VH-VL binders against eRF1 methyltransferase catalytic subunit MTQ2 (MTQ2). Designs and how they scored, part 11

Target 1, 221 residues: eRF1 methyltransferase catalytic subunit MTQ2 (MTQ2), of Saccharomyces cerevisiae (q03920)
Amino acid sequence: MLPTPYVKCDYDKVYEPAEDSFLILDCLEKEHDFLKQKFGNRLAIVCEIGSGSGIVTTFLMQNKIIPQENSIHLAVDINPWALEATLDTAKLNSCKSSFLEVIQADLNSSIRNNQVDVLIFNPPYVPAECVPDVPGSREEADQWLDLALLGGKDGMAITDKLLRQLEQILSPDGVAYILFCARNKPKEVIKRFVDTYKWNVKLIETRKAGWEVLSVYSFTR
Key: E = the ipSAE of ESMFold2; O = the ipSAE of OpenDDE; V2 = 0.75 times the mean of E and O plus 0.25 times the DockQ between their complexes.

## First folded at step 6 (VH-VL; framework fv_axatilimab)

Design c4 (from a1c with heavy chain T31R, light chain S30N S93E; at its last look DockQ between E and O 0.04; V2 from the best seeds 0.00; counts 0 for: pae E 12.3 > 2, grease 19.4 > 18.9, placed apart)
Fold by ESMFold2, look of step 6:
Structure c4 (fold): chain C 221 residues (1-221), chain A 123 residues (1-123), chain B 107 residues (1-107)
Amino acid sequence: as target 1 above (221 residues)
Amino acid sequence: EVTLKESGPALVKPTQTLTLTCTFSGFSLSRYGMGVGWIRQPPGKALEWLANIYWDDDKYYNPSLKNRLTISKDTSKNQVVLTMTNMDPVDTATYYCARSYYDFWSGYPFDYWGQGTMVTVSS
Amino acid sequence: DIQMTQSPSSLSASVGDRVTITCLASQSINSYLAWYQQKPGKAPKLLIYAASSLQSGVPSRFSGSGSGTDYTLTISSLQPEDFATYYCQQSYETPLTFGGGTKVEIK
């Protein structure tokens, strides 16, 4: 049972860890031996897109899920408050010995092609009529929270973009962990993805959270 | 109501640069998933895709046009601009702009089209 | 590049006929296939997206089917306004490519 990072940040500006966050932690714990076997003898590049509070990236670093100390951890978020929270959470949990970089970007725009060994994505999965506009300034904090939640039609607008670019993001031996809710229709999404890209997609874990069913899938070539 | 409208010169001389502007309304190119593309059709011939640009400034070009194309957007003005260099009489066509939406189930269909603008490249 | 081959290149039909147009992709395109109708002097109009999904406002006599490399547009009962040229288009990968077109003419 690996320890959960302590998180302290302004939840008016940054998505609060919730059942989706904890499901991802549980999946990474379940996958610990697999990731250790796969990346244990080499440096790896680990990327979280949508780092939010930093709980997932910090969990990876503090528990050495990726065992090589000098492996690179990238935390990507469009929300500048989330990037600050990610750095603060890492400090709060004594992750100074790990290489952590935070990047303000809108989905993979700064990620080198075929370099990411482990990708984690907890997307804005909540269905909405439209995806919100990116706020014009850092100080519009309540608008940043909408971006963390609202995923457009079927909640898949942002996740669809990532899935189309996954071949360009992951290294040849790379693995991606992506979270879905039932309203995203993940079985249909995954069938089309596999038919399109011929990858291996595996359900890691599913969890009921009130009226919502959440699931995390691993994606490998 | 979604509308798109092409504007630019009807006549261009060989070797000159064509600049076409697509002005649209009823959607915003700042929304995730939104894009605009350019397609041309020579008289009596099939449609040919030229370029797409998306909300996140991803740009895609038809490689058969030898880097003659540049696409750009001004999201605040609801405009997309296509520039095509070194025009030749074989480039005579009707040029269309059209909306493209990035959706896993729908792919990249062009769901709304402009009326088209005929561009003639004369000697 | 993915080549899209439409068959037939033209056909003649009468009002009320069932018309079938075929589009063959040079590799699997996983239903990333659209059908367009183009009338003389007008812009193309989207009929079908995702191989089988009917665009809003398109009459129900139009339908799309197929998977993998083989796709079909069907007009169940041809109407006078359906005499046009039809194009398929794949959106599986760039460059985006269109079929050569199928001209549907009155007999």
Scores: ipSAE 0.005, ipTM 0.481, lowest interface PAE 12.3, mean pLDDT 85
Fold by OpenDDE, look of step 6:
Structure c4 (fold): chain C 221 residues (1-221), chain A 123 residues (1-123), chain B 107 residues (1-107)
Amino acid sequence: as target 1 above (221 residues)
Amino acid sequence: EVTLKESGPALVKPTQTLTLTCTFSGFSLSRYGMGVGWIRQPPGKALEWLANIYWDDDKYYNPSLKNRLTISKDTSKNQVVLTMTNMDPVDTATYYCARSYYDFWSGYPFDYWGQGTMVTVSS
Amino acid sequence: DIQMTQSPSSLSASVGDRVTITCLASQSINSYLAWYQQKPGKAPKLLIYAASSLQSGVPSRFSGSGSGTDYTLTISSLQPEDFATYYCQQSYETPLTFGGGTKVEIK
């Protein structure tokens, strides 16, 4: 078992790692050999959209899921507090030898097309009446937390937005790991990718977490 | 050319089971992305979706009618069958089968429709 | 369930008129919206899919626009054959749902 990073962040401002976060870590551990084999001999761009506390990005770096000398890590989050948390978490866990950049952006808006080799996405998937607005200032801490959690009525509003851009984001041989809950109806998403666009989609890990059934799928062209 | 045609009884008594068959040509339900759905329309009213079935035998039902509906396919015969139990006069409508072509970017539009078959529920 | 509110329920127009029909979804449907035309005694015909994509064989005077929850079907210049009932339909999630329809009648 690979070690879990120590997290340093203010949970009043940043999403606290939960079962979804830990499931992603388990997924990455499971996929370690695959990722190393596929990307270990070249420079790979690893991007996490919605880095939050930084636990996932830090996990990737500290455990050298991809060799440090062959990887660039991009941590993207719309929440400025999440960016700070990501940096702090990385520092706390001795990731000095890794290349890390934190980027404040909405999803992949600041990422160049077709360059991401490994994409990790833990979306806001909790059903809500509406998707929250982006706060106008850093001081609205509660609103920033809501952005990390609430994904619209079916919890898929943000996920769908990313999925539509997935081809644009990934390198030709890139892989995306995306988390779903059962209420997100992942089967419908999988059917769309597999049947129409002929993508390869694989269930990597699944776990029951309270009332939620969580799953992580890999997406490749 | 894609074609669909509905067949079944024009008259059903209350509490009886309706069985409708959709026979299609021009495509196969063994092909990825192919599906067939049933939609009904009471006289002078709006369209109501009933059920869909896909190439991988994945099935979806209208929750309001789920307990009454069963959809199945025979790929070799190019047929989809819909059964609806406990029919009531309120279920009087024109029933359509239509092809659901799935596209991730487009969703599940119904691009080809049968002519529809009128089903009257009466004593 | 996603409710599709279509407006107006009916309208009168003349040949050559610009006609606009709107469909409001109770939640975002991410452009998973189709428009259909139905003439009396006939099955619906697909006009627009993916909110703005014109189905093959459909005249260019038909166009669709919108995003999120708000969508519009536009007929730039109404022709005699365009008098019919139009429906919007979301395929974002099951159950699939249709709007209430808009009857376009001759003035």
Scores: ipSAE 0.021, ipTM 0.607, lowest interface PAE 6.9, mean pLDDT 92
ESMFold2 (binder alone), look of step 6: mean pLDDT 92; pTM 0.947

## First folded at step 7 (VH-VL)

Design s1 (framework fv_axatilimab; at its last look DockQ between E and O 0.10; V2 from the best seeds 0.00; counts 0 for: pae E 17.4 > 2, placed apart)
Fold by OpenDDE, look of step 8:
Structure s1 (fold): chain C 221 residues (1-221), chain A 124 residues (1-124), chain B 107 residues (1-107)
Amino acid sequence: as target 1 above (221 residues)
Amino acid sequence: EVTLKESGPALVKPTQTLTLTCTFSGFSLSTYGMGVGWIRQPPGKALEWLANIYWDDDKYYNPSLKNRLTISKDTSKNQVVLTMTNMDPVDTATYYCARSYYDYVWGSYPFDYWGQGTMVTVSS
Amino acid sequence: DIQMTQSPSSLSASVGDRVTITCLASQSISSYLAWYQQKPGKAPKLLIYAASSLQSGVPSRFSGSGSGTDYTLTISSLQPEDFATYYCQQSYSTPLTFGGGTKVEIK
């Protein structure tokens, strides 16, 4: 088992790693050989959307999921506290030799098209009345946390937005790892991608987390 | 074939603790996703969920019963035990154990197999 | 807690009739809805899961539909063995909750 990074962040402002986060780590560990073989011999752009505490991005770098000399890591988050947390977490875990860029943005709005080789997305998936608005101030800590959790009426509002942009985000050979909960009805999403879009979608990891079942799927063209 | 069977006292005095045992076959609580729940039904009334336990020893209780419930499993014996403290005549009901499970696609699956139920009467 | 309001509480029907039972959730349960049939002195039997999926061995005259908060169990042509009490149940979140039941009686 690959080591889990130590996290340095304020949990009043940034999403605390939970079962979903750890499931993604397990997924990446499981996919380690695949990713190494596919991207280990070329420069690869690795992007996490919603880096939060930085645990996933740090895990990628610390464990050299993609060889460090051949990887550029982008950590994207709309929460400014998450950006700081990501940097702090990376530093805490001796990731100095890795190239990391943190970007404040809404999803992939700041990323060039078709450049991401590896995409990781842990979305806000909790059903809610609506998707929260982006806070107007850094001081609204609770609101920033809500952004990391609440995904609209069916918990898919943000995920759907990302899925619609997936082709645009990924490089031709790119792979995306996306987390779902059962209540998000990933089956419907997978069916659409496989049957309609003719993508390759694979279940990588699944786990019970409280009353929910979480799953990580890989998406490739 | 999946089967479940409830066992325990048919009569309990008020304030005493009820202990029910569900013995099952055809599946194992060592298997990923497997779960067993307890449901009760007062005579002529609707069904009420009590508690669930799963393969990973995760437990869920009906909060309305105010911590009166304890659910446990013995995987080696294919048994699930439910204890309910401070029994009252209002708790008189048929108690069922039933199988449920988690599915990686769907999530929480309903109770697909039920025991025959055991009638528990609370009376002095 | 999610309340399940089932209607009607009882109905009378004849063999061959189309019967519909409704279940209303106090909030969206995203199709995490099951239907059970219970005959007197017997344990409930699962009929439908995931709002519309027919449990193995259940006759095709039973069907489920609905989404969000509104769900319906339909018996296309009532058979003599279908006179029973039916319950809906949500598994969207704990505590798991059942409807009040619908007794289908012979007219």
Scores: ipSAE 0.334, ipTM 0.756, lowest interface PAE 1.6, mean pLDDT 92
Fold by ESMFold2-Fast, scan of step 7:
Structure s1 (fold): chain C 221 residues (1-221), chain A 124 residues (1-124), chain B 107 residues (1-107)
Amino acid sequence: as target 1 above (221 residues)
Amino acid sequence: EVTLKESGPALVKPTQTLTLTCTFSGFSLSTYGMGVGWIRQPPGKALEWLANIYWDDDKYYNPSLKNRLTISKDTSKNQVVLTMTNMDPVDTATYYCARSYYDYVWGSYPFDYWGQGTMVTVSS
Amino acid sequence: DIQMTQSPSSLSASVGDRVTITCLASQSISSYLAWYQQKPGKAPKLLIYAASSLQSGVPSRFSGSGSGTDYTLTISSLQPEDFATYYCQQSYSTPLTFGGGTKVEIK
C-alpha cells in the first residue's frame, strides 16, 4: 500500500477527503505499472479536474506513479480555496512546486487541445434539481463546497459535460479515470457512451461507501 | 433455489428480549453485494423495515427502533440473527427475513426473496 | 424519513380490467423504488425493482413507470391471481420505507 498524503486545510471551504478520494488513490496505485509503462518514456501531462484538497494530485507526485522526470501535473478547480489547498498539500508532503501548476477554471473552460495524457475526475456526483451557480465572492465559502458535491439531475450534469469533451481533451494515447456513484447508473451510461463514441471503458474497482456504492472507470480510445 | 426461513418464539412477554433467526440457502453472505434484512407487519397493517446486514458486515437499522435492535450474521452457518429488546404488545407482528442485494447496474436494493414469516405475539 | 403515499388505499376491479396504483415519495428517490405483491397469509413477492425493471418470472402484464417523486404500477389486464395487496418501497435512503398498501379486491 503506497503512503497516503497528509492533508491540512479548511474543510468549511474545501471538500474533505472521503471514501471517494481514497478509492481513487487505490485505483491509481493499482494502475501504477500500466501508467509507468505507457508514459514512463516521454513527457506526460497529468490533469486532475476538481482537485479539492489536492490529495490525489499529491499522491501521484509523492509516489511517482508516473516518473517525475516525465510528468507535469495540472490541478484544475473552480474553487480558489481548493487551489490554495492543493498547493499547500503538495508542499506539506515535500512535492516540488516546479512540477505542479494550479488553474482556476470552470469545467466548460477546461483546456481542449488533445494534450492531456492522464485525466482524473472525481465529479460532483450527488443528484440535485440543478447545478449550483458559481459564487460571486471568495467569502461565500459554504457555496463553494456545494459545487464539489451537487451534480444536477441524476448526478450526471458535470460528468456528462466532461465526457462529451473528452475526445478534445485527451491525447491520442490518453486515459481518463472517472468516479461514479450507483445513482448515476454508470453501467447504462457507459454502455451508451461506448456504443456512440466507440471508447474502450474498463471498470478498475468498485467499493461500498456507507449506503452508496462507488466505482472508478478508465476511458481510452 | 433461494430459500429463507424464520425461527423463534411465537409468544413473548412484555419487557422480554425477542431473538429471531433467519436460516437461508441458495446464496452466501460472502458474495459481493448480498445482504439480508428484517421486515415486520402488524396484523392488518403495512410493512415496516427493521434492519439490514450485508456481506461486509455493514449494518443498518430503522432509527425509530435502533436502540432496541441488533443484527448479526454467521456466514459459515448461513444465518442472520435479529434481537429486539423490551418487547411491548404493539410489537405483535409477523416478522420476515428477506434477501437484499445491491444491484450495481440499476443502483437498487430490492428484497427479491422472502421467508414465509413467523408470527410473534407479545402478551402476558 | 422519506414518506411513501399510495393511492388508492383500495380498489374494486374485474378480471380483464386495467389497474393503476400510484406511489408518491415525499422527496425525489431517483428510481430507487420497488413494488411488491402480497396475498392473504403469504409473504410479499417482488414484482418490480428500480422503478421499471420486471423481476424474473413476473408476468409481462405488470409494469412500472415514473421518476422523481411520482411512480405507478400498472396491471394491463387483471387476472384472478392478481387480487392482492400491493406495496411500494423506496431504498434511496435509510430508513427504507414502504407505502401503506393498495388492496385490489374483486368487484
Scores: ipSAE 0.006, ipTM 0.523, lowest interface PAE 10.6, mean pLDDT 84
Fold by ESMFold2, look of step 8:
Structure s1 (fold): chain C 221 residues (1-221), chain A 124 residues (1-124), chain B 107 residues (1-107)
Amino acid sequence: as target 1 above (221 residues)
Amino acid sequence: EVTLKESGPALVKPTQTLTLTCTFSGFSLSTYGMGVGWIRQPPGKALEWLANIYWDDDKYYNPSLKNRLTISKDTSKNQVVLTMTNMDPVDTATYYCARSYYDYVWGSYPFDYWGQGTMVTVSS
Amino acid sequence: DIQMTQSPSSLSASVGDRVTITCLASQSISSYLAWYQQKPGKAPKLLIYAASSLQSGVPSRFSGSGSGTDYTLTISSLQPEDFATYYCQQSYSTPLTFGGGTKVEIK
């Protein structure tokens, strides 16, 4: 079992690590040998969308899940508090900051150049009538937390955007790890995706988290 | 060699609960993508899907029968169990279990190996 | 629920004939379609999956085609062992549903 990073940040402003976060860590540990074999002799571009507290990106760096030490880790979040927390968490666990870049960006604008080798996405998956608006200021803490949690109709509004862009984001040999809850209806979503793009999609792990069932799938060409 | 075999009572009375066991070999429900489903066929009639269970314990039921059906697995015994409550003479059929799996084109749930079937008659 | 309408319900044919069986889905099923052969007293046997892919061990005289809502099973030259009942089945969404069957009999 690989060690879990120490996290300390303001949970009034940043999503606290929970069972969804820990499921992703376990999935990355389970995939360690696969990722080492795939990227062991080249630099990789690793991107986490929705970095939150930074626990996932720090886990990757701390445990050398991507073995080449000069590989680039990108942590993307629209919440500026999450970007700050990501840097702090990496520092707290003695990770070299020069190979971690934080980017304040919306999913739609960031990375469409077929360069991302490993993508990790823990989306806002909670069903809601609509997706919240992006807060107008950094100090509107309650609104940043809503944005991290609420995923619109069926909890899929943000995840559907990513899936439509995935062909343009991943490098030819790239892999994406995406988390779903049962209310997202992941088997139906994945059937539609595979029919459209003819990709290889595998269930990595499922876990009950309270009354919700969470799952992480890998996506490869 | 992949094999599946159904076992259970050949005769049940109306209102009783039917319990069927599928015992299989040549594959495991611990394997990613693997599943087992139940299908029935009334004498001289078409096939009707009942339920599926997958390696990850995900379960799907025919909604017209959902309140009557429960599917479960025992991976260590290579068994899948179907229970169906409140049996009625219209439920008289041959019951099959069959292997289903994810083949990288999700939603291709072909039943590629079938048991021989077991005839269940519901009468007083 | 997706209804699968299969036609004809039965047909008579001679050895060597070309046989065509059709299956119509009540909505698009995006080629998530399988064909099964069933002989009397036996379990169904998978012939075709994903609308057009032959299952291992199935003779090349069997072929599947179609897309959207309309699908076809063709037997190019009927053999004595092909007299059976044939079923289509969609796997696009639950409930999984089968066609009514097509019985192929000796003329």
Scores: ipSAE 0.000, ipTM 0.426, lowest interface PAE 17.4, mean pLDDT 83
ESMFold2 (binder alone), look of step 8: mean pLDDT 92; pTM 0.941

Design s11 (from c1 with heavy chain N52H S100L; framework fv_axatilimab)
Fold by ESMFold2-Fast, scan of step 7:
Structure s11 (fold): chain C 221 residues (1-221), chain A 123 residues (1-123), chain B 107 residues (1-107)
Amino acid sequence: as target 1 above (221 residues)
Amino acid sequence: EVTLKESGPALVKPTQTLTLTCTFSGFSLSTYGMGVGWIRQPPGKALEWLAHIYWDDDKYYNPSLKNRLTISKDTSKNQVVLTMTNMDPVDTATYYCARLYYDYWSGYPFDYWGQGTMVTVSS
Amino acid sequence: DIQMTQSPSSLSASVGDRVTITCLASQSISSYLAWYQQKPGKAPKLLIYAASSLQSGVPSRFSGSGSGTDYTLTISSLQPEDFATYYCQQSYSTPLTFGGGTKVEIK
């Protein structure tokens, strides 16, 4: 088992690592040989959308899931506190800053054009009446946390937006790892995706986490 | 204002265990970003970091001394305690506690220091 | 472990002189560097954090600069109270490490 990164950040402003985060780490560890074989012989671009505390991006860098000399890591989050936390977490775990870039953006607005080789997304998956508005200022710290958790109707508002753009984000041989909770109805979502795009979608792992059932799927052409 | 003060024995015999207490005021270890560390300085030598503890009870130890060191906090008493086992004459030093400010943009400095307590290890 | 090398180990200067102390890290520390002043028999006092930020209450004659592996503390016009030993310290990774110190003595 590969070591879990140390994380220190203000959880009033940034999503605290939980069972969803740890499931993603375990899935990436299971996929390590596959990812290293597929991308280890050229420069690869690895992108985490919604990096939060930075635990997942740091895990990838710290454990060289894609070798450091052959990879560039991009961490994307709309929450400016999450970007600071991501840099801080990488530094705390002795990751080389030259291989990590943080981008404040709404999902994939900065990363289109088939550039991403490995995409990781732990979306706001909790069902709610609507998606929260982006806070008007950095100092509305408590409002940034809700944006990380609440995913609108069926918890799918943000995930649906990403899935619609996945073809434009991923390189021809790219792979995306996306987390779902059972309330998102992932089997129905995946059926629609496969029917629309004719891609390969594979269940990597399912895990019960309290009252919720979480799953991570990989998406490839 | 922020103050820290070390307390403990001035003289320790070889093989004994040293226990030092840092008592502080002007901040709380229940507050995000707050930590307290221990640094020592043998006479005429450089500063050496020993250990620190953060508000969330996360602990860090100097690897060269890890098997000898234990750090703990009592948030309600505003105290941090360092225990060091198997003392040797080479451990003779002034021991300082200092506040560690956990902030990425500030670079995690030790921003306030106690006066230090001299510990002599001899038979 | 990141090694911090300070130079010079000691220097003699007169009041009004410009004093420069250097600190070299064995690897890049991305400006995670602090400078401390220690007077005989006293605890260290934080002067500079994040390589170049002046701690509140510290006179403006003190300044820090540098990046990567090479950092400098400058005292623009040395005062009598500035005769002390100065230490750099990296906080980029644990274990936290200090330089060997630079003793600034009166000429």
Scores: ipSAE 0.000, ipTM 0.439, lowest interface PAE 18.3, mean pLDDT 85

